# VH-VL binders against RNA-binding protein 26 (RBM26): the designs that were tried, part 10

Target 1, 75 residues: RNA-binding protein 26 (RBM26), of Homo sapiens (Human) (q5t8p6r532to606)
Amino acid sequence: TKLELRKVPPELNNISKLNEHFSRFGTLVNLQVAYNGDPEGALIQFATYEEAKKAISSTEAVLNNRFIKVYWHRE
Key: E = the ipSAE of ESMFold2; O = the ipSAE of OpenDDE; V2 = 0.75 times the mean of E and O plus 0.25 times the DockQ between their complexes.

## First folded at step 4 (VH-VL; framework fv_rosmantuzumab)

Design r20 (from r15 with heavy chain H100T R102F; at its last look DockQ between E and O 0.54; V2 from the best seeds 0.00; counts 0 for: pae E 5.5 > 2)
Fold by OpenDDE, look of step 4:
Structure r20 (fold): chain C 75 residues (1-75), chain A 121 residues (1-121), chain B 111 residues (1-111)
Amino acid sequence: as target 1 above (75 residues)
Amino acid sequence: QVQLVQSGAEVKKPGASVKVSCKASGYTFTDYYIHWVRQAPGQGLEWIGEINPSGGSTGYNQKFKNRVTMTRDTSTSTAYMELSRLRSEDTAVYYCARDTYFSWLEGMDVWGQGTTLTVSS
Amino acid sequence: DIQMTQSPSSLSASVGDRVTITCKASQSIDYSGDSYMNWYQQKPGKAPKLLIYAASNLQSGVPSRFSGSGSGTDFTLTISPVQAEDFATYYCQQSYSTPWTFGAGTKLELK
């Protein structure tokens, strides 16, 4: 249920922007910016696996930025 | 030990379709984007498209005008590229390649051995 | 699309020489402190091999005689000293925007 983002522009790596984008895919139960000390990193947790899968499967670039990559978070 | 193994050579007639497979091993298949690149005889390299780890997002070179379809099967760690409405100009070696995903710097660090496609009447 | 102009198209050198290949992008391929430029080596009948990524990072397992430099629109691949196994075709490639595009290639031949 957790997705990790990389290469998020610092000016866009905030709770408001990420909530706005990812809330469309489901219920966010956790959102951390500057994840793991990376100012361009973020951790997003959805309520369900299906919601997370919907997000990572989206063909739309995150925040309209092709450089932002999304992958499943490793525990 | 990390490798991509592609399906064998194909010979097709113009107008037909071809589906090339690319089986991954030695790494977590679902962690990496897969790219497809082709090379016509004696020519340079041409990027065809990419598919994200989940297989839900693809990006294609518009040059192919909707003739390309990329998919992946996580259960078999295999990526597929289908090219339809084949033309003689599609004759080339087709490669699948792994993106340096975790570096986020986007190079292709692992390549399949290539699949030769010959399109002729 | 971003055009990649690679030069020269062919180059003759001897073992021990220092060779330089250049690649110019039609627009800047820098983003967030990185340059999205890669260099590949290809030998006849083989798949390309990644040499340099992000303009100046040496891919694991690649000899240190290979180096990359540049930013913005101008990039360079240097091989020094050239070894016998280095005679091959080299390609630059941008991953800044889709479609990814390659230079036309540089064939490095034995003098």
Scores: ipSAE 0.372, ipTM 0.876, lowest interface PAE 1.3, mean pLDDT 93
Fold by ESMFold2, look of step 4:
Structure r20 (fold): chain C 75 residues (1-75), chain A 121 residues (1-121), chain B 111 residues (1-111)
Amino acid sequence: as target 1 above (75 residues)
Amino acid sequence: QVQLVQSGAEVKKPGASVKVSCKASGYTFTDYYIHWVRQAPGQGLEWIGEINPSGGSTGYNQKFKNRVTMTRDTSTSTAYMELSRLRSEDTAVYYCARDTYFSWLEGMDVWGQGTTLTVSS
Amino acid sequence: DIQMTQSPSSLSASVGDRVTITCKASQSIDYSGDSYMNWYQQKPGKAPKLLIYAASNLQSGVPSRFSGSGSGTDFTLTISPVQAEDFATYYCQQSYSTPWTFGAGTKLELK
């Protein structure tokens, strides 16, 4: 359900920008920018596993930046 | 123990196809990209492409785009690479390898043992 | 495609020597302070083994006599001191953009 972003440019690592990209895949229930004290990191949580799966399986570059990668969050 | 185990050696004639398997164990298969790399006898390494096992999306080296298909079966944690219209120049050892993370920054940390393909008339 | 030019193609060394292998990318492979450069060791009949990732990070289980440095387009792998088990072929590889590309390899041989 939880996805983690890395290498987000700090100027784009904000709720409005990330919401613009990720809300198309489903309902966002949690969005944490600068996750774990990393200004380039973020945590994104969808309401359902299938929504998160659609987001991580997408071939579309996040914020038109191919260096931003989406991971399953591992606790 | 994290490992990738590949299918056995194959001998094919020109024009045939081959499908190589790569079974993952010891980790969550859908969290890591699988890459395919080949090495012709006495030569260096050549990247063929990648697959994201979570959704099956692929990226191919353009050199192979019309001849290669990469798939996976998440229920068996197995990745596949199929190469068609084989030529003698396709004779090589074919490796699968795991990306340490989706970021492309951490390198290919686990490799399969390799599958030898011989294409001869 | 990003070309990776590796030199030398081969070199001879004795146990105890310091050796360096260079790799030059045809364009910068850096993004946001990280270099997308990896080094692999390969022994005959075996799969490649990751030694260094992100230019300078030592992979777990790799001896500290291996080190990597560089950024942008110019990178080096250093082995000091060379041990008997280090005679192998070494490859650099960029993961900055697809297709991922490797250097042609450097064969390290016993003098």
Scores: ipSAE 0.044, ipTM 0.761, lowest interface PAE 5.5, mean pLDDT 89
ESMFold2 (binder alone), look of step 4: mean pLDDT 94; pTM 0.958

Design r21 (from r15 with heavy chain R102Y; at its last look DockQ between E and O 0.29; V2 from the best seeds 0.00; counts 0 for: pae E 7.9 > 2)
Fold by ESMFold2, look of step 4:
Order: structure tokens, then sequence, then C-alpha cells
Structure r21 (fold): chain C 75 residues (1-75), chain A 121 residues (1-121), chain B 111 residues (1-111)
């Protein structure tokens, strides 16, 4: 259910901006900015797999920035 | 061993379609984009499009808009490219290649062996 | 679309030479300090092989006689010293925006 972001501009890498974009796809249960020591990284966790799948499958540019990449988080 | 193995050579008539397969092994299929690139005889490389095997989203070169469809089957770790309304100019070797989708910086590091398509005159 | 202008189209060299191949993008292919430029080698009847990614990073298993440099719009692949197995065609390629585009290729031939 967890998605990982990379290449997020630091000025947009905050809870408010990320929640604004990703809440369209479902309920966020966890959101971490500057994830794993990367100021351009973030972790997004949805309540369900289907919500996360909807978000990663979206063709909309994250925060209107085509270089921001969304991945399935791997532990 | 990381490999991409493509389906065999095809001979088609103008106006027909072709579907080329690309079977991945030796890595997690859904972690990498699959790109399709073609090369006409004696010519350079031309990017056709890409598919993210996680979720199945695609991006196509506008040159092939409305003629190309890319799909995948995650249960068999296989990507597909279908090209329709074939014409003689589509005669080429068609390659699949993988790329790590979360950076685009890592390049196409593994390529299939190529599938030769001949569109008859 | 970003046009990639590669030069020269062909080049003759002897084993032991230093050769350079240039590639110019029609617009900058940089983002956040990274250049989205790759170099490939292709031998007849074979698929391309990645040599250099992100303009200057050597792909695993590629000999250190290959090097890449440049940023923005101007990029260079250098082979020094050329060895017998290096006679092939070389392509630059941008991955900054879709469609991804390649240079027309440079054929490196034995003098």
Amino acid sequence: as target 1 above (75 residues)
Amino acid sequence: QVQLVQSGAEVKKPGASVKVSCKASGYTFTDYYIHWVRQAPGQGLEWIGEINPSGGSTGYNQKFKNRVTMTRDTSTSTAYMELSRLRSEDTAVYYCARDHYYSWLEGMDVWGQGTTLTVSS
Amino acid sequence: DIQMTQSPSSLSASVGDRVTITCKASQSIDYSGDSYMNWYQQKPGKAPKLLIYAASNLQSGVPSRFSGSGSGTDFTLTISPVQAEDFATYYCQQSYSTPWTFGAGTKLELK
C-alpha cells in the first residue's frame, strides 16, 4: 500500500502539498517527507492497495512536475 | 541471469498487424519500464514507446499514435507491442529494452535480441 | 521533439588512437543537476549495448577506456585507447522527454 516519491522539489516536499495531490486517490494513513534522508524523497501510504494502485497508475503529473517519479515502496 | 527474449521473425502484408512479445527473466518484472525501439535496415534507432509493467500505463511516440498498443502480462513477465495498419516502411528489427522507471537516468541497460518484421511489397 | 545531432557520421581510427564523438541536443536535457544523456554501442546483427548513462557514468562491465562528458546541450563520448573490439556504431540518446530520441549514429571503422 506504500508509494515512494523521488525528485520532489524541496519547496513542494511538504505534508500539505503532498496531501493535496494524493488525497484525490484515497485515504492517506502515512506521509513522510524527506524520506530516508533524501530532501527530494517522500513516502505515501494509502489505506488500501486499490487506492495506491489508482495513484501510481495515474497519468497526472505529481504536483504539476513531470520529473517527480512514483514507485511501489519495497521493504 | 537478466534476460529479455523476444518472439520470432514475422512476415506480414500491408494493412495487417503484428504483435511482438518480450519475456523477461532474472529480475522483478514490475520494477522496470519496458521500451520498444526499432531499426530499419541500414538505419538508426527509433523509439516507439514505453510501458510501466506496474499498472500498465503507456507512453507512445506520436509518430505511431493510433497504430501502436503496448500491453503486459505480469503473471508471465511478458511485454507485448502490437503495430497495426502495417506499411512497407515498418520493415525493421524491433527491440524491447528495460529501464529503471524511477530515474530515467540509468538508461536502457538490457535489450532483447530483436524481432525482424518484414512487410511484403 | 528534442533533436540529437551527432558528429561525425563516420570516423576511421587505428588501434591505440584517441577518438571523440560529439552529440548536440536541440535544447537542454538537464534537470536538477542531472543530464539525461546515454551512449550506446552497436555491432552488426546485435542489439545496442549501454556504455554511458547520465552523460558521464560508466555502465557496469564497460571498460574505463570509455568516458562521457558534457552537460546542457553539448556532450562527448571519448574512447582512449581504441581497441580492436571497439569498431562499431555509437549512438547518443536523450531520456529527458518523450519521445526519446537518438543521434543518427557514428560508425567507428578501422583505418
Scores: ipSAE 0.013, ipTM 0.722, lowest interface PAE 7.9, mean pLDDT 88
Fold by OpenDDE, look of step 4:
Order: C-alpha cells, then structure tokens, then sequence
Structure r21 (fold): chain C 75 residues (1-75), chain A 121 residues (1-121), chain B 111 residues (1-111)
C-alpha cells in the first residue's frame, strides 16, 4: 500500500501538492516528504493495495513532472 | 517485435493539411509517450512535439503550435500527427518515436521508418 | 529554448581511429544527479538510432566502442576503435526541457 517517490522537485515536494495529486487514486493514510533523508523523496501510503496499484499504474506524470519516479515501497 | 510503422509518403500543395499515422506493435502502447521529429532534406533533426500515453496532454514546439495536432488511439495503438497550412519549408521526412512515460532520461529508443512529405505548388 | 552546439560539423577518420564529438548545451541539463543528454546515429535514408542515453549509458545492443561522458553543459561522444559501419551522422539531443533540441550533427566520413 506504500509508494516511494524520488526526484521530486523541492517546490513540489510538499504535503499539499502530493495530497492533491495522489488523493485522486484513493484514501491516503500516510504522507511523508523528505522521506528517509532524501529531500527529493516522499512516502505515500494508501488505505488499500488496489488504490496504491492504481496510482503506480497511472500513465500520467506525477504532478505533471516526468522527472518524478514512482516505486513500490519495500519494507 | 517492437516497432513503429508510419504511413506512406505524401505530396501536398501549399495551404493543405497532412495527417501522418504511426502504428505501434510489440510493446505496451500506453507505457510510452510518442514524439514527432522531422528532418528537412540535407538538414538536422527538429522536434515537433509529444503526446502523453493517455492522449490527453500534448506538448508542441512553439514553432508548430498553431499548426500541429497530435492524437493517439489506444484501441489501435496508433498515433497521429496532423500539420495544417502547409508550406514549402514543411517538406521533410517526419518520424515518430517513443520514450517511456516515467522518464525523459532514456531517450527515444524506437523510431518509425519515417514519412516523406513534399509540399510544392 | 536550450541550444545544443555540436562540434565538429564533419570529421574524417580511418577504421581503427579514436574519434571524439562534443556537444555544448546553452544551459545545464542536469537534474537530480542525472544529465539529460542523448546521442543518436543516423545513416542515409534511415531513422536515427539511439546510442547513448543519460549522457553515459550505452543503449542495449550498441557496441561498447561507443561511449558517452560529461555533465552540466559539456558532453562528449567517443568512438574507439572506429569500424567501417560507424561512418554516419551523429546527433546530440537534450531531453531536459521542452522543446527538445538537437545538435546540428556531425558527419563522420571515411578518409
């Protein structure tokens, strides 16, 4: 249910922007910017696996920025 | 195998329009942006624009902004580029090419064979 | 727009030679540790072929005699040793921002 973002531009790496974008895919239960000490990283957690899968399967650029990478979070 | 196959050569008069097709096969069409690049005779490469996987967003070189329209049809895995109000200087080979939807980093790794457009009175 | 200045415009070499082509961007094309520079090879009557992406990564299927280096604004494509099939035109291209732009090309010819 968790996705990791990388290479998020600083001006976009905030809770408001990320929440706005990812809430379209489901219910966010956790959202953390600068995840794991990476100022360009973020952690997005959805309520369900299906929601997370929907988000990562989207063919649209995150926040309209093709530099941003989306990965499944590995525990 | 992975390939992009474009429509055949076109001959047009100035002021006319042309619509070139680019059919994808051998890969997941919706995982890639489609770009269009042209090359005038004996000249270099010029980027025309891109269309995102869903077809809902396009980016055009301002040089062509008011004359180019890019579309794509997921059901047929085909991308289209229409160029209107043609001029003699639009004479060129037009290429479609793909790049992955999550990265600008990997370049355009697959190209169509090109479509020759000749614009003359 | 980002201008790509490619040099030289033409180059003559023999099989076995080491050749270097340079490309300078009008501004940095680095982002988050990556350089958004690609190199293509084009032969007459054919579509361009991707050789190098992200400045230094060899595209799958491309011979190891091709290599790319550089960051920021200055980039280099090296072919060593040049083979008979390498005589063609080469282009650099930035994918940092739209519109994507190409260098003017370098024609590698046989001496």
Amino acid sequence: as target 1 above (75 residues)
Amino acid sequence: QVQLVQSGAEVKKPGASVKVSCKASGYTFTDYYIHWVRQAPGQGLEWIGEINPSGGSTGYNQKFKNRVTMTRDTSTSTAYMELSRLRSEDTAVYYCARDHYYSWLEGMDVWGQGTTLTVSS
Amino acid sequence: DIQMTQSPSSLSASVGDRVTITCKASQSIDYSGDSYMNWYQQKPGKAPKLLIYAASNLQSGVPSRFSGSGSGTDFTLTISPVQAEDFATYYCQQSYSTPWTFGAGTKLELK
Scores: ipSAE 0.123, ipTM 0.822, lowest interface PAE 2.0, mean pLDDT 93
ESMFold2 (binder alone), look of step 4: mean pLDDT 94; pTM 0.958

Design r22 (from r15 with heavy chain R102M; at its last look DockQ between E and O 0.84; V2 from the best seeds 0.00; counts 0 for: pae E 7.2 > 2)
Fold by OpenDDE, look of step 4:
Structure r22 (fold): chain C 75 residues (1-75), chain A 121 residues (1-121), chain B 111 residues (1-111)
Amino acid sequence: as target 1 above (75 residues)
Amino acid sequence: QVQLVQSGAEVKKPGASVKVSCKASGYTFTDYYIHWVRQAPGQGLEWIGEINPSGGSTGYNQKFKNRVTMTRDTSTSTAYMELSRLRSEDTAVYYCARDHYMSWLEGMDVWGQGTTLTVSS
Amino acid sequence: DIQMTQSPSSLSASVGDRVTITCKASQSIDYSGDSYMNWYQQKPGKAPKLLIYAASNLQSGVPSRFSGSGSGTDFTLTISPVQAEDFATYYCQQSYSTPWTFGAGTKLELK
């Protein structure tokens, strides 16, 4: 249920913008910016696997930025 | 097995329009942007524009002054590029190519075979 | 727009030689540790073929005699040793920002 973002521009790596983008895929139960000490990283957790899968399967660039990469978070 | 197959050669008069098709196969069509690049005889490569996986967003080289329209049909895995108000300078080979939706980092790894457009009076 | 200055425009070499092609961007094309530079090979009557992406990554299926290096504004494609099938035209291309732009090309000819 967790997705990890990389290469998020600092100006876009904030709770408000990420919440706005990812909330359309499902219910967010956790959102962390600068995840794991990476100022360009973020962690997004959805309520369900299906919601997370929907988000990572989206063919739209995150925040309209094709530099941003989305990965499944490894526990 | 992954490939892009484009429509055949076109001959047009100045002022006319042309619509080139690019059919994808062997991969998930909706995972990739489609780009269009042209090459005039004996010249280099010129980027025309791109269309995102959903087809809802396009980016065009402003050089073409709103003469370009890109579309795609998910049901047939086909992308289209229409160029209007043709000029002799539009004579070129037109290519479609794919790049993954997640990043611009990986380049255009698969190209169509090209479509020759000749514009002459 | 980002201008890509490629040199030389043409180059003669023999099989077995080491050749270097340079590409200079009018501004940095680096972002978050990556360089958005690609190299393509094109033979007459054929579509371009991707050789290198992200400045230094060899595209799947491309021989290891091809290599890319550089960052910021200065990039290099190296072919060593040159093989008979390598005589073609090579292009650099930036994918940092739209419009994507190409170098003018380098024609590698048999000496």
Scores: ipSAE 0.022, ipTM 0.795, lowest interface PAE 3.0, mean pLDDT 92
Fold by ESMFold2, look of step 4:
Structure r22 (fold): chain C 75 residues (1-75), chain A 121 residues (1-121), chain B 111 residues (1-111)
Amino acid sequence: as target 1 above (75 residues)
Amino acid sequence: QVQLVQSGAEVKKPGASVKVSCKASGYTFTDYYIHWVRQAPGQGLEWIGEINPSGGSTGYNQKFKNRVTMTRDTSTSTAYMELSRLRSEDTAVYYCARDHYMSWLEGMDVWGQGTTLTVSS
Amino acid sequence: DIQMTQSPSSLSASVGDRVTITCKASQSIDYSGDSYMNWYQQKPGKAPKLLIYAASNLQSGVPSRFSGSGSGTDFTLTISPVQAEDFATYYCQQSYSTPWTFGAGTKLELK
C-alpha cells in the first residue's frame, strides 16, 4: 500500500502539494515529507493496494515534474 | 517482442506535407513517450519532438514548432508525425523511438526502422 | 538549448584496441545525483541502438566491453577491447531538457 518518492524538489515536497496529486488515486492514510532523512524523499500510503497500484501505474508526471520517481516501498 | 514499425518511404514535392506512422507492439503503448528523430543524408541525429500517448500531450523542437504535429491513436497503438510546408532540407530518414514516461534517465531503448522522406522538385 | 560537443569526429582502430570517445555538454545535465546522458551506436542503414544510459548504465544485451563514465558536463564512452562488429558511428545525447540534443557523432573505423 506504500509508495516511496525520490528526487522531489524541496519546494514541492510538502503535504499539500503531494496530497493534491496523490489523492486523485485514492484515500491517503499516511503522507510523510523528507522521508528517511532525505529532503527530496516522501512516503505515500493508500488505504488499499489497488489505489497504490493505480498511482504507481499512472503516466501523469508527479507535480508536473518528470524527474520525480515513484517506487513501491519495501517492507 | 517489443517493436516499433514505421510506414514506408515517401517522395514529396516542396510545399506538400507528409504523415509518418509508427505502430507499437509487445508493450503497453501508453507507458512510454514516443519521440521523433531525423537524420539527413550523411548527417547526425536531430530531435523533432515527443508525445505522451496516454494524454496526447506534445513537446516540439522550436525549429519545427509551426510545421510539425504529433498525434496518436491508442486503440491501434500508433503514433503519427505530420510535417507540413516541406522543403528540400527536410529530406531525411525519420525515426520514432520510445522512452519510459517517468524516466528520461533510461534513454530511447527501442527505435523504429526509419522512414525515408525525399523532398524534390 | 544544450549543445553536445563530441570528440573526436573520427578515429581508426584495430581489433583489440582500447578506444575512448568524449562528449561535453554546454551546461550540467545532472539532476539530483543522476546524469541524463545516453550513448548510441549506429551502423550504416540502421536505426541507432542504445548502449549506455544515465552516463554509466549498460543497456540490456550490450556487451560489457562498452562502458560509460562522467558527470556534470564531461562524459566518456570506452570500448575495450574493440571487436569487428564495433566499427560504427557513436552518438552522445542529453535527455535533461528539451529540445533533446545529440553530439555530432564519432565514426570508429577499421585501421
Scores: ipSAE 0.014, ipTM 0.734, lowest interface PAE 7.2, mean pLDDT 89
ESMFold2 (binder alone), look of step 4: mean pLDDT 94; pTM 0.959

## First folded at step 5 (VH-VL)

Design a01 (from r17 with light chain T98Y; framework fv_rosmantuzumab)
Fold by ESMFold2-Fast, scan of step 5:
Structure a01 (fold): chain C 75 residues (1-75), chain A 121 residues (1-121), chain B 111 residues (1-111)
Amino acid sequence: as target 1 above (75 residues)
Amino acid sequence: QVQLVQSGAEVKKPGASVKVSCKASGYTFTDYYIHWVRQAPGQGLEWIGEINPSGGSTGYNQKFKNRVTMTRDTSTSTAYMELSRLRSEDTAVYYCARDHWRSWLEGMDVWGQGTTLTVSS
Amino acid sequence: DIQMTQSPSSLSASVGDRVTITCKASQSIDYSGDSYMNWYQQKPGKAPKLLIYAASNLQSGVPSRFSGSGSGTDFTLTISPVQAEDFATYYCQQSYSYPWTFGAGTKLELK
């Protein structure tokens, strides 16, 4: 259910902007900016695996910035 | 087969606007960003900006942000770049090029033939 | 903006020579083990042609005499052996950060 973002520019790495993009795919139960001490990192957690899978499979760049990378969070 | 075909040469007066088209064929238009790059006579390449045909979102080089508008029409697989308030320094060949939406690593692999713009009084 | 410093600005070579063109980024353009670095060839009156992407990957249809190497800030394009059709200007380009930027170009002149 958890996705990890990398290379999020500081101006885009805020809760409101990330919620704006990811809430389209499902219910967010956790959203952390600067995740794990990385100022360009973020953690996105959906209520279900299907919602997270829909988000990571999207053809739209996150916040119109395809440099932002979306990974399955490990562990 | 896979190709980008641009509109023809333009001659404009200072202060006018120009709109260049880039028609895609041979691939799924929405799977590739379209970039616009220009080249002044005898000079190097300069990136103007990009458009995502899937959502219509754009990213512009700040140097052009106040004068450039990029759009697309998915029904005709055509991208457009409009540059306003033209100056003689805008005289250049303007290229469109595609780049895969999932990765910035794959480079701009297909380019249009170029559109020559001459801005003179 | 990331500046791409390309050298030399021009060079002349004979058919059969090995030539190298260098490109230096003003900051690292690497992310997660990949370099966001491309090389293009441009012949007079034509659009640029992608030769190398991601620093070292040969584009489909490009002859193997072209190769790219480097990481971080320092990158090299090698042409070996040079052929007559390689008369052209070569450009490096970073796709790490907006705006995308190009080197000033290297003109290869064949004797």
Scores: ipSAE 0.016, ipTM 0.718, lowest interface PAE 7.0, mean pLDDT 88

Design a09 (from r17 with heavy chain G59K, light chain T98L; framework fv_rosmantuzumab; at its last look DockQ between E and O 0.59; V2 from the best seeds 0.00; counts 0 for: pae E 4.7 > 2)
Fold by ESMFold2-Fast, scan of step 5:
Structure a09 (fold): chain C 75 residues (1-75), chain A 121 residues (1-121), chain B 111 residues (1-111)
Amino acid sequence: as target 1 above (75 residues)
Amino acid sequence: QVQLVQSGAEVKKPGASVKVSCKASGYTFTDYYIHWVRQAPGQGLEWIGEINPSGGSTKYNQKFKNRVTMTRDTSTSTAYMELSRLRSEDTAVYYCARDHWRSWLEGMDVWGQGTTLTVSS
Amino acid sequence: DIQMTQSPSSLSASVGDRVTITCKASQSIDYSGDSYMNWYQQKPGKAPKLLIYAASNLQSGVPSRFSGSGSGTDFTLTISPVQAEDFATYYCQQSYSLPWTFGAGTKLELK
C-alpha cells in the first residue's frame, strides 16, 4: 500500500500539496515528507492496495511536475 | 516493433485548419506522452505541445495556445494535432514523438516519420 | 523560456576526425543530480534520432563513438572517430521546463 516519491522539488514536498494530489486516488493513512532523510523524498500510504495501484498507474504528473517519480515502496 | 506512423502530406489555404494523426503500435499507448514538434523548411525544431494519452491532459507552447488542439483516441492508439487559422509560416514538417510519462530524463526515443504541411494561396 | 545556444552552426570534418559540438542553456537545467539535456541527429528528409539523453547516457543502439558531457548550463556532444554516416545535423534539447526548447542545430559536413 506504500508508494515512494523521489525527486520532489522542496517547494512541493509538503503534506498539504501531496495530500491534495494523492487523496484523489483514495484514503491516505500515512504521508511522510523528507522520507528516509531525503529532502526530495516522500512516502505515501493508502488504506488499500487497490488505491495505491490506482495512484501509481496514473499517468498524470504529480502536482503538474514530471520531475517527481513514483515507485512502489520496497522494504 | 515500436513505431509511430503519421498521416500523409497536406496542402491548405491560409485560414484553413489541418488535423494530423499519429498512430502508435508496439507499446502501451497510455504509458507515453506524445509531443508534437515542427520544422520549417531549412530551419530547426520547435516544440508545439504535449498530450497525456491516459487522461487527455495537454500542455501547449504559448506561441500556439490559441490555435492548437491535441486529442487522442485510446481505442485506436492514435494521437491528433489540429492547427487552425493557418498562415504561410505554418508551412513545415510536423512530427509526433513519444516520451515516457514518468521521466523527462529519457528523451524522445521514438518519432513519427513526419507530416508535411504546405500553406499557400 | 530557456534559450539553447548551440555552436558552431556548421563545421567541416573528415572521416576519422574528432568533432565537438557545444550547447549552452540560458539557465541551469540540472535537477537532483541529473541534467535534463538530450542530443538528436537528423538526416535530410528524416525524423530526428535520439543519441544521448540526460547529458551523458548513450541511447540503446547508438554507436559508442558518440558521447555527451556537461552539467548546469554547458554541454558537449563529441563524435570520435567521425564516420561517413555521421554527416548530419545535430540538435541539443532541454527537457527541464516547458516549453521544451532546441538549439538551432549544427550541420556536420564532409570536407
Scores: ipSAE 0.147, ipTM 0.811, lowest interface PAE 4.2, mean pLDDT 90
Fold by ESMFold2, look of step 6:
Structure a09 (fold): chain C 75 residues (1-75), chain A 121 residues (1-121), chain B 111 residues (1-111)
Amino acid sequence: as target 1 above (75 residues)
Amino acid sequence: QVQLVQSGAEVKKPGASVKVSCKASGYTFTDYYIHWVRQAPGQGLEWIGEINPSGGSTKYNQKFKNRVTMTRDTSTSTAYMELSRLRSEDTAVYYCARDHWRSWLEGMDVWGQGTTLTVSS
Amino acid sequence: DIQMTQSPSSLSASVGDRVTITCKASQSIDYSGDSYMNWYQQKPGKAPKLLIYAASNLQSGVPSRFSGSGSGTDFTLTISPVQAEDFATYYCQQSYSLPWTFGAGTKLELK
């Protein structure tokens, strides 16, 4: 249910911006900016797998920035 | 067998419009952005804009803003570019090319054959 | 907009030569360790053909005599050894920001 973002410009790596993009795919239950000490990293957790799958499968650029990478998070 | 096949040459008068088609085959059409690039005679390459075929969202070079419209039909895997209020300076070969939706890092790996537009009175 | 300045505008070479074409971006086109630089070959009457992506990666089906290097603002395409089929015009292109922009081209001619 967790997606990991990498290469997020630090200026865009904030709760408001990330919520703006990802909430359209489902209910966010956790959102961590600067994840794991990486100012370009973030963690996004949806309530369900299907919401997370919809988000990672979307072809729309995160925050209108196609440099940003989205991965399934491994715990 | 990945290819982009464009519509044929066009001759137009100033003030008219042109609509060029770009039919994709051999791949999942919605996985790649379609870019349009033109080349005036004896000149280099100029980016016109892009369309994301999945949702139809577009970005245009501001040089062409209000004169260009890019659309697509996912049922026929075809992208379109319409250029209006044509001038003689719009005489060029117009190319479509694909770019993977995930990143801008992989270049435009497949190009259409080009569509020649001639604008003259 | 990012200006891409290619040098030289034309170059004469013989088969077997080593040639080098440079491209300078008006600002860095790097992002998080990757360079958003592509090189294309174009022959008269034909569409451009992708040769190199991400500054240094060889596109599938392109001969290994083509190579790319550089980062930041300074990039180089090298052809060694030049073959008869390599006489063409070469373009650099940045994919870092919209609008995407190309260099003016370098025409490689048979000496």
Scores: ipSAE 0.116, ipTM 0.794, lowest interface PAE 4.9, mean pLDDT 90
Fold by OpenDDE, look of step 7:
Structure a09 (fold): chain C 75 residues (1-75), chain A 121 residues (1-121), chain B 111 residues (1-111)
Amino acid sequence: as target 1 above (75 residues)
Amino acid sequence: QVQLVQSGAEVKKPGASVKVSCKASGYTFTDYYIHWVRQAPGQGLEWIGEINPSGGSTKYNQKFKNRVTMTRDTSTSTAYMELSRLRSEDTAVYYCARDHWRSWLEGMDVWGQGTTLTVSS
Amino acid sequence: DIQMTQSPSSLSASVGDRVTITCKASQSIDYSGDSYMNWYQQKPGKAPKLLIYAASNLQSGVPSRFSGSGSGTDFTLTISPVQAEDFATYYCQQSYSLPWTFGAGTKLELK
């Protein structure tokens, strides 16, 4: 249910923008910016796997930014 | 097997519009952006714009001053580029090319064969 | 827009030679450890063919005699040794920001 973002530009790596973008895929139960000490990282947790899968399967660039990478979070 | 096949040559008069098609085959159409690039006779390459995999988002080179419209049809795996208010300077070969949705670092790895557009009175 | 200055505009070489083509971006096209630079080959009457992506990665199916290097604003395409089929026009291209832009091209001719 967790996705990890990498290479997020600083100006986009905030709760408001990430919440706005990812909330359309489902219910966010956790959202952390600068995840794991990476200023370009973020952690997004959805309520369900299906919601997370929907988000990571989206073919649209996150926040319309081609730099941002989305991965399944490895626990 | 992976290829983009474009529509045939076009001859238009100034002020007219042209719509070029680009049919994809051999791969998952919705996994790639489609880009359009043109090349005037004896000149270099010029990026026109892109359309995302879903077709819901387009980005155009502002040089074309809102004369360009890109669309795509998932059911037929075909992308389209329409250029309006044609002028002689639009005479060029127009190419479509793909770019994977997961990576913007991997370049345009497959190109159509090109469509020649001639604009003349 | 990011301008791509490519040099030389033309180059003569013999089969077996080592040739280098340079591309300079008007601003850095690096982000988070990646360089958004691609190189293409184009032969007369044909569409461009991707050779190198992300500055230094060889596209699948492209001979190892092609290589790319550089970062920031300065990039180089190297062909060594040049083969008969390599005589063509080469273009650099940045994908760092929109609009994507190309160098003016380098025509590699047989000496």
Scores: ipSAE 0.744, ipTM 0.935, lowest interface PAE 0.7, mean pLDDT 96
ESMFold2 (binder alone), look of step 6: mean pLDDT 94; pTM 0.958
OpenDDE, look of step 6: ipSAE 0.718; ipTM 0.930
ESMFold2, look of step 7: ipSAE 0.111; ipTM 0.793
ESMFold2 (binder alone), look of step 7: mean pLDDT 94; pTM 0.958

